# VH-VL binders against q8ixk2r445to577: the designs that were tried, part 74

Target 1, 133 residues: q8ixk2r445to577
Amino acid sequence: FFGMLQNKGLTDYCFDYNPPDENQIVGHQVILYLCHGMGQNQFFEYTSQKEIRYNTHQPEGCIAVEAGMDTLIMHLCEETAPENQKFILQEDGSLFHEQSKKCVQAARKESSDSFVPLLRDCTNSDHQKWFFK

## First folded at step 17 (VH-VL)

Design t79
Fold by OpenDDE, fold request of step 18:
Structure t79 (fold): chain C 133 residues (1-133), chain A 121 residues (1-121), chain B 111 residues (1-111)
Amino acid sequence: as target 1 above (133 residues)
Amino acid sequence: QVQLVQSGAEVKKPGASVKVSCKASGYTFTSYWMNWVRQAPGQGLEWIGEIHPSDSETWLDQKFKDRVTITVDKSTSTAYMELSSLRSEDTAVYYCAREGKYYLSYAMDYWGQGTLVTVSS
Amino acid sequence: EIVLTQSPATLSLSPGERATLSCRASESVSWYDISYMHWFQQKPGQPPKLLIHDASNRATGVPSRFSGSGSGTDFTLTISSLEPEDFAVYFCQQSYSTPYTFGGGTKVEIK
């Protein structure tokens, strides 16, 4: 699967990554932004290694969850996907992080009108359901 | 003005299939989710599924996953709901309903007139 | 799936009276300050008509006598003063979780 990764519950919001330096793409948080289909910042790929790749840049980035965190941070992809970069896009649309055993949920940033994907306990919420568009 | 015009009433035998159409007009067809909802006589409403016409992304109630196919024809701004292996319990009025956009949500704001599907031996 | 329970099943009132309809969800249908609960009015031989979206917002053209409130699991539709044309069946519906589900409906009938 590839393209925009859109949330079911949050109206027309997609995974978005726009690093300040396109030559150094790691270390920043993936956010949610209105799906616009323009540029490269909303193009992701779900791979056979269960990675969510930001592959419009070289070297390629992979979404990771750092220890003790609930945010999605861009790391470099590795030949063998590390455990903290493995996600399961399930049949019901839920995006499950294997290592934390939590689901990716569209969330509102504290004290802002911005949105981010965060790891949360898995629920039936459509805010935890995602699809590629 | 937004309008959803559905195909006419159907009478089917058990085991047959039915395909109901819903022609949309008055808005950008490919920009809004289209829902299918049914209502058995004298009963409540039951959501079947929805489709986004732009790419045919589809979500179905698992109850119908093996019997329902929702499709669209973008060239005619028409949505379709096909239900196979019909049973008497499938007798109902079937509605298409556009899902309007609000700030961070959607709601079925325009409905077709409904299509009665009668399944009888 | 989220089960919506409406009460009462039937509400018998006279024109001019206040109608209060309840819809209870088996689990929360709220996300922060947004509640994905909607209300519909249905008259015989007609499709449902959207009245309230997101718990408390009147749809276009809906008279001010209709109002919605609630969050989490408990929601209420209120008709401040019933008009003759308001006697109908009212359904709540949640769009918080697929599959979307409807309540069983409340029939508002004339006393």
Scores: ipSAE 0.927, ipTM 0.960, lowest interface PAE 0.5, mean pLDDT 96
Fold by ESMFold2, fold request of step 18:
Structure t79 (fold): chain C 133 residues (1-133), chain A 121 residues (1-121), chain B 111 residues (1-111)
Amino acid sequence: as target 1 above (133 residues)
Amino acid sequence: QVQLVQSGAEVKKPGASVKVSCKASGYTFTSYWMNWVRQAPGQGLEWIGEIHPSDSETWLDQKFKDRVTITVDKSTSTAYMELSSLRSEDTAVYYCAREGKYYLSYAMDYWGQGTLVTVSS
Amino acid sequence: EIVLTQSPATLSLSPGERATLSCRASESVSWYDISYMHWFQQKPGQPPKLLIHDASNRATGVPSRFSGSGSGTDFTLTISSLEPEDFAVYFCQQSYSTPYTFGGGTKVEIK
């Protein structure tokens, strides 16, 4: 799959990655932003290794969750995907993080009108449903 | 003005298939989810599924997944719902409904006039 | 799936009276301050008409006598003073989780 990764529950919100330094893509949080398809910020690849890759820039970034955390952070992709970079996009639209046994949910970033994907206990909420567009 | 115009009433035998159309006008067809909802005579409403016309992304109620196909034709701004292996319990008015875009949500703000499908021997 | 239970099934009232319709969800349909509950009016031979979206927001052209409230699992549609055209069936519907579901309806009829 390659394209924009859209949330089912929120009106036209997609995964977006906008690192403050275009030459430093590691270590910043993935956000949700209105889907627009302009530039390179909203295009991701879902790979056979179950990675979500930001590969419109070299070196490629892979979304990861660090141990004990719930935020989705950009790491460098590795030849063999580490467990913390594996997400299972299931038939019901849930995006399951097997290492933590949690699902990706659209969430409101603390005290703001900004939105982020976070790991939460799996539910059937449309805020935990995702599809490539 | 947003309009959804559905195909005419149909009478079918058990075991047949039916394909209902919904022609949209007055808005950008590819930007809004299109839903299908049915209502048996004198009964409540039952959601069947929805499709996004831009990419044909579909979501179905699992109880219909083996019998329902929802499609679109972008060139004619028309959505279709096909229900196969018809039973008498499928007798209902079938509606298409567009989901409008609201703050952090969607809601079915425009509906077609309905298509009566009658399944009888 | 989320079950919506409407009460009462039938509400027999006179023009000018206040109508209060209830919808209870089997689990929360709220995400932060947004509640994914919608209300529809349906008259015989017509499609449903959206009245209230997201629990409390009136749809375009809906008279101010209609109001919605509630969050979580408990939702109310209120018609402050019934007009003759308000005698109809009212449905709640959740869009929190597919499959989307409707309540069984409340028929508001002339007494």
Scores: ipSAE 0.818, ipTM 0.929, lowest interface PAE 0.8, mean pLDDT 93

Design t80
Fold by OpenDDE, second read of step 17:
Structure t80 (fold): chain C 133 residues (1-133), chain A 121 residues (1-121), chain B 111 residues (1-111)
Amino acid sequence: as target 1 above (133 residues)
Amino acid sequence: QVQLVQSGAEVKKPGASVKVSCKASGYTFTSYWMNWVRQAPGQGLEWIGEIHPSDSETWLDQKFKDRVTITVDKSTSTAYMELSSLRSEDTAVYYCAREGKYYLSYAMDYWGQGTLVTVSS
Amino acid sequence: EIVLTQSPATLSLSPGERATLSCRASQSVSWYDISYMNWFQQKPGQPPKLLIHDASNRATGVPSRFSGSGSGTDFTLTISSLEPEDFAVYFCQQSYSTPYTFGGGTKVEIK
């Protein structure tokens, strides 16, 4: 699967990554933004290694969850996907992070009108369901 | 004015298939989810599934995953629900209902008039 | 799936009386400040009619005597003063997660 990764509940919002430097793509947080399909900021791929790859430039970035965090951070992809980069996009649309045993949920940032994907307990909420468009 | 007009009543034998249509008008067809809900005689409401006409993204109740196909024809602003391997328990009035999300509303605000599907030997 | 339990199953009242209908969800149907609970009215031979969306918002054309409240798992539909045309079946429905589900309904009948 590849393309825009769109949230079901938070309609018209997609995974979005826009690093300050296109040649240094790691270390920043993945956010949610209105789906626009323009440029490379919203193009992702779900791979056979259970990675969510930011498929834009080489080296490719893969979404990871750092220890103790509930945010999705871009890391470099590795030949063998590390545990913190493994996700399961299930038939019901839920996006499950294997290591944390939590689901990726569209969330509102504190005191903000902005949104981000966060790890949360799995509740089957439509805000925890995703599809590629 | 928003209108959802469904196809006429159907009488089917067990094992057959039925395809109900829902023609939408009065709004942007590709901006709202289209839901299918059924109601057996004297019973409650049961959600079957939904589809987003813009890209045909579809969500179904697992109960129907092997028997239901929901589709749309954007050129005619028509949604379809096909149910195969019909059983007597499938006898019900089938409704289409549009639903917005987030920027709109999380509710099925307009419904078709319903289509009675009778399954009997 | 989220199970919605409505109570009472039947409510017998007279015109002019206040009707209070309950809907309880097996889990929370709220996301931040939004509660994904809707209320429908259905009369015989007709499709459901949306009354309340997102827990407390009256749909277009719905009389002010209808009101919705609640969050989390407990929701209430109130009819402040029943009119003859209000005797019908009322369903709650959650749009929090698929499969979307409906309550079993409350029949408001004339005493």
Scores: ipSAE 0.736, ipTM 0.912, lowest interface PAE 0.7, mean pLDDT 94

Design u70
Fold by OpenDDE, fold request of step 18:
Structure u70 (fold): chain C 133 residues (1-133), chain A 119 residues (1-119), chain B 107 residues (1-107)
Amino acid sequence: as target 1 above (133 residues)
Amino acid sequence: QVQLVQSGAEVKKPGASVKVSCKASGYTFKGYAMHWVRQAPGQGLEWMGYINPYSGKTKYNEKFKGKATMTSDTSASTAYMELSSLRSDDTAVYYCAREKYTEYYFDYWGQGTTVTVSS
Amino acid sequence: DIVMTQSPSTLSASVGDRVTITCRASQDISNYLAWYQQKPGKAPKLLISAASTLQSGVPSRFSGSGSGTEFTLTISSLQPDDFATYFCQQYHSYPYTFGQGTKLEIK
């Protein structure tokens, strides 16, 4: 699967990665932003290694969850996907992080009307449902 | 290089409708939310809402729901805002403004369109 | 709605003066605050974003500070080109709201 990773509950919002420096794509947080269909910063790939890969830039980035954190941070992809980069996009649309055993949820950032994907206990909320478009 | 060019001044009677256009150039139109902001004579700025040109989905200030309708034409790189059931207090300068990508403030503005409502 | 209150509403100053405009938010908006400059018959121009980030092309005499509910725009040494109306804007929560404006006029 590849393309925009769009949230079901938070209509019109997609995974977005916009690093301040295109030559240094790792270490920043993945956010949610209005879907625009241009690819680029909203183009992701779900791989057979269970990675969410950001491959519009080289070297390729893979979304990771750092220890003790609930945010999604861009890391470099590795030959063998590390445990903190493994996600399961389930049939019901939930995006499950294997290591933390939590689901990715569209959430407000700092109680604002800006949004980020965060790890939360898995529920049946549409804010935890995702699909590629 | 980025430019937002709005349609010309309008004079309307109460009860009429007006449609203001905002033509964008110098960037990929569908990639940026377009906002509308109103400024009554001698008054401050009021946020009216925005449209996502890609999806056509809109978000309105509750104050302007039923008053303003935002649309866009990606093929023409143009955003539109229609005001209906015009009243004298709708007299204002209306601006389109581009949202800074992922940052939500307005980095480019149209020159404004004066809409005058008088009997 | 988040209310943005600017002070003062009108400010008379001379070239070379240090000028400070304050904007207060009715609730915590973190750093989701922008400052705009508007001259008569013209559209607003973005000066500062994220409370303190000076935009490209804006003179360094402009600066912004603050977070939470208190914000300030400072012009270190007023120039003739700076006489205008200034607006703060929160983009923390919808609906986005502006301060009522501060008209900076020549003394």
Scores: ipSAE 0.929, ipTM 0.963, lowest interface PAE 0.5, mean pLDDT 96
Fold by ESMFold2, fold request of step 18:
Structure u70 (fold): chain C 133 residues (1-133), chain A 119 residues (1-119), chain B 107 residues (1-107)
Amino acid sequence: as target 1 above (133 residues)
Amino acid sequence: QVQLVQSGAEVKKPGASVKVSCKASGYTFKGYAMHWVRQAPGQGLEWMGYINPYSGKTKYNEKFKGKATMTSDTSASTAYMELSSLRSDDTAVYYCAREKYTEYYFDYWGQGTTVTVSS
Amino acid sequence: DIVMTQSPSTLSASVGDRVTITCRASQDISNYLAWYQQKPGKAPKLLISAASTLQSGVPSRFSGSGSGTEFTLTISSLQPDDFATYFCQQYHSYPYTFGQGTKLEIK
């Protein structure tokens, strides 16, 4: 799958990656932002290795969650996907992080009306349902 | 160079409607939410809402629901805000303002459109 | 709604003076705070974002500080071009709200 990764519960919002330095794409947090259809910052690919790739830019980034953390951050992709970069996009739309056994949820940043994807215990919430468009 | 150029001043009678335009240039229009802000004479600023020009989705300040309608035409790089059932207290300067990508504050403003409602 | 309370409402000062304008939010808004300058008949101009980040092209005599509920805008040495109305704005939660403004006048 590829394109804009959108949330069912938080409508009109897409995965977005906007690092402050285009030459240092590693280590910044993935956010949710209004979908804009311009590709690049909101263009992601779900691979056969269960990666979520930011691959319209070189070097390619893969979304990861570090042990004990709940934030989605950008790492460099590797030939064999590390366990912390593996997500299962299930038929019900849930996005399951295999290593942590948690689901990706749309959540508020600092109680604000800005949003980020975070790992949470899996539920049936529409805020844990995702799809590509 | 980013520019937001608004339509000219309007004088309207109570009960009429008005549609203010905001033409954008110097950037990719659909990539940035467009906000509208009202300033009544001698008063402060009030946020009215925004439109996502890509999706057409809007968010309104509750105060302006039913009064304001925001639309856009991506092919013309133009945002619109229409006020219905005008009353004298709708007399104000109306600004469009561009949201800074992923940052939410307003980095560029139109020059403002004065709407005067008088009998 | 988050209420932004700005003080003073008016401030008279001379060229060369140091001026401080305050803005208080009715709840914690982290650093989601912008400052705008507006001259008569003109649109607001962004000066500071994220409470303290000076925008490009804005003179270094402007500075911002604060987090949470209390914020300040400081002009270290007033210039003739600085006489204007200043607004703070929170962008933490919808509806976005502005302070009522501080008119900075020549004494």
Scores: ipSAE 0.820, ipTM 0.927, lowest interface PAE 0.9, mean pLDDT 93
Fold by OpenDDE, last read:
Structure u70 (fold): chain C 133 residues (1-133), chain A 119 residues (1-119), chain B 107 residues (1-107)
Amino acid sequence: as target 1 above (133 residues)
Amino acid sequence: QVQLVQSGAEVKKPGASVKVSCKASGYTFKGYAMHWVRQAPGQGLEWMGYINPYSGKTKYNEKFKGKATMTSDTSASTAYMELSSLRSDDTAVYYCAREKYTEYYFDYWGQGTTVTVSS
Amino acid sequence: DIVMTQSPSTLSASVGDRVTITCRASQDISNYLAWYQQKPGKAPKLLISAASTLQSGVPSRFSGSGSGTEFTLTISSLQPDDFATYFCQQYHSYPYTFGQGTKLEIK
């Protein structure tokens, strides 16, 4: 699967990665932003290694969850996907992080109307459902 | 060079409608939310809402629901705002403003369109 | 709605003066605060975002500070070009709201 990774519950919001320096793509948080259909910083790929890969830039980045964190941070992809970069995009649209055993949920950042994907206990909420478009 | 150029001043009677345009250039129109902000004479600024040109999805300030209708034409890189059932208190300068990508504040503004409603 | 209250509404100052404008939010908006400058007959111009980030092309004499509910815009040494109306804006929550403005006029 590839393209925009869009949230079902939070209509018209997609995974977005917009690092301050496009030549240094790792270390920043993945956010949610209005879908624009232009690819670029909203183009992701779900790989056979269960990575969510950001391959618009080289070297390629893969979304990771750092220890003790609930945010999604961009790391470099590795030949063998590390455990903290493995996600299961389930048939029902839920995005499950294997290591933390939590699901990716569209959430408000600092109680604002800005949004980020965060790890939360898995529910049947549409805010935890994602699809590629 | 990013530019937002709005349509000219309008003078309308109460009850009429007006449609203001905002033509964007210097960037990919589809990729940025376009907001509308109103400023009554001698008053402050009021956020009216925004449109996502890609999806056409809009979000309105409750105050302007039923009053303002936001649309866009990606082929023309133009955003539109129609005001209906005009009243005297709709007299204001109306601005289109581009949202800074992923940051939600307004980095570029149109020059404004004066809408005057009078009998 | 989040209410943004600016003070003062009008400020008279002289060239070279240090000027401070305050903006208060009715609730915590973190740093989701922008400052705009508006001159008569013109559209607002973005000066500062994220409470303290000076925009490109804006003179360094402008600075912003604050977080939560109290914010300030400071002009370290007022220049003739700075006489205008200034607005704060929160973009923390919809509907976005602006302060009522501070008119900075020459003394």
Scores: ipSAE 0.930, ipTM 0.963, lowest interface PAE 0.5, mean pLDDT 96
Fold by OpenDDE, second read of step 17:
Structure u70 (fold): chain C 133 residues (1-133), chain A 119 residues (1-119), chain B 107 residues (1-107)
Amino acid sequence: as target 1 above (133 residues)
Amino acid sequence: QVQLVQSGAEVKKPGASVKVSCKASGYTFKGYAMHWVRQAPGQGLEWMGYINPYSGKTKYNEKFKGKATMTSDTSASTAYMELSSLRSDDTAVYYCAREKYTEYYFDYWGQGTTVTVSS
Amino acid sequence: DIVMTQSPSTLSASVGDRVTITCRASQDISNYLAWYQQKPGKAPKLLISAASTLQSGVPSRFSGSGSGTEFTLTISSLQPDDFATYFCQQYHSYPYTFGQGTKLEIK
């Protein structure tokens, strides 16, 4: 699966990664933003290694969850996907992080109308449902 | 260079409708939300809503629901706002404004369109 | 809706003066605050975002500070080109709202 990773519950919002420096693509947080269909910052790939890969830049980035965190941070992809970069996109649309045993949820940042994907306890909420478009 | 060029001034009678255009250039139109902001004479700025040109999805200020209709034409790189059932208090300068990518504030503005409603 | 209150509404100052404009939010908006400059007959111009981030091309004499509910725009040494109306805007929550404006005029 590849393309825009769009949230079901938070209509018209997609995974978005826009690092401030094109030569430094790791270490920043993945956010949610209005879907625009241009690829680039909203183009992701779900791989056979269970990675969510950001491959519009070299070297390629993979979404990771750092210890003790609930945010999604871009790391470099590795030949063998580390445990903190493994996700399961389930048939029901839920995006499950294997190591934390939590689901990725579209959430409000600082109680604002700005949004980010966060790890939360898995529910049946549409805000935890995702699909590629 | 990013530019937003709006249509010319309008003079309308009460009850009429008006459609203002905002033509974008210098960037990929569908990639940025377009907002509309009005300013009554001698008054402050009032946010009306936005449209996502990619999806056509809109979000309106409740105050302007039923008053303003926002549309866009990606092939023409143009955003439109139609005002219906015009009243005297709709007299204002109307601005289109581009949302800064991923950051929500407005980085570029149109020059404004004056809409005057008078009998 | 979040109410943005600017003070003062009008400010008279001279070239070289240090000027401070205040914007208060009716609730916590974190740092989702922008400042705009508007001259007569012109569209607003973005000066500062995220409460304190100076935009490219804006003179360094402009600065912004604050978080939560209290914000300030400061011009360290007023220049002739700075006489205009200034607006704060919250983009924390919909509907976005602006302050009523501060008209900075020459004394």
Scores: ipSAE 0.902, ipTM 0.954, lowest interface PAE 0.5, mean pLDDT 96
Fold by OpenDDE, last read:
Structure u70 (fold): chain C 133 residues (1-133), chain A 119 residues (1-119), chain B 107 residues (1-107)
Amino acid sequence: as target 1 above (133 residues)
Amino acid sequence: QVQLVQSGAEVKKPGASVKVSCKASGYTFKGYAMHWVRQAPGQGLEWMGYINPYSGKTKYNEKFKGKATMTSDTSASTAYMELSSLRSDDTAVYYCAREKYTEYYFDYWGQGTTVTVSS
Amino acid sequence: DIVMTQSPSTLSASVGDRVTITCRASQDISNYLAWYQQKPGKAPKLLISAASTLQSGVPSRFSGSGSGTEFTLTISSLQPDDFATYFCQQYHSYPYTFGQGTKLEIK
């Protein structure tokens, strides 16, 4: 699967990665933003290694969860996907992080009307449902 | 060289409608939310709402629901705002403003369109 | 709705003066605060975002500070080109709201 990774509950919001420097793409937080269909910062690929790759830029980035964190951070992809970069996109649309055993949820950032994907206990909320478009 | 060029001044009677256009250039139109902001004579700024040109999804200030309708034409790189059932207190300068990508404030503004409603 | 209270409404100053404009939010908006400059008959111009980030091309005499509910715009040394109306804006929560403005006039 590839393209925009869009949230079901938070309509018209997609995974977005907009690093301050496009030549230095790692270390920043993945956010949610209005879907725009231009690819680039909203183009992701779910791979056979269960990675969510940000591969329109070089070097390629893979979404990771750092120890003790609930945010999604861009790391470099590795030949063999590390455990903290493995996600299961389930048939019901849930995006499950294997290592933390939590699900990715569209959530408000700092109680604002800005949004980020965060790891939360798995529920049946549409805010935890994702699909590629 | 981002530019937002709005349509010209309008003079309308009460009860009429008016449609203001905002033509964008210098960037990919569908990639940025377009907001509308109103400024009554001698007063401050009021946020009216925004449109996502890609999806057509809109978000309105409750104050302007039923008053303003936002649309867009990606092929023309143009955003539109229609005001219906015009009243004298709708007299204002209306601005389109581009949202800074992923940052939500307004980095570029149209020159404004004066809408005057008088009997 | 979040109310943005801007003060003062009018301010008279001279070239070379240090000027401070204050904006208070009715609730915590973190740093989701922008400052705009508007001259008569013109659209607002973005000066500062994220409470303290000076925009490209804006003179360094402009600065912003604050977080939470209290914010300030400072002009360290007024220049003739700075006489205008200034607005703060929160973009923390919808509906976005502006301060009522501060008209900076020449004394």
Scores: ipSAE 0.930, ipTM 0.963, lowest interface PAE 0.5, mean pLDDT 97

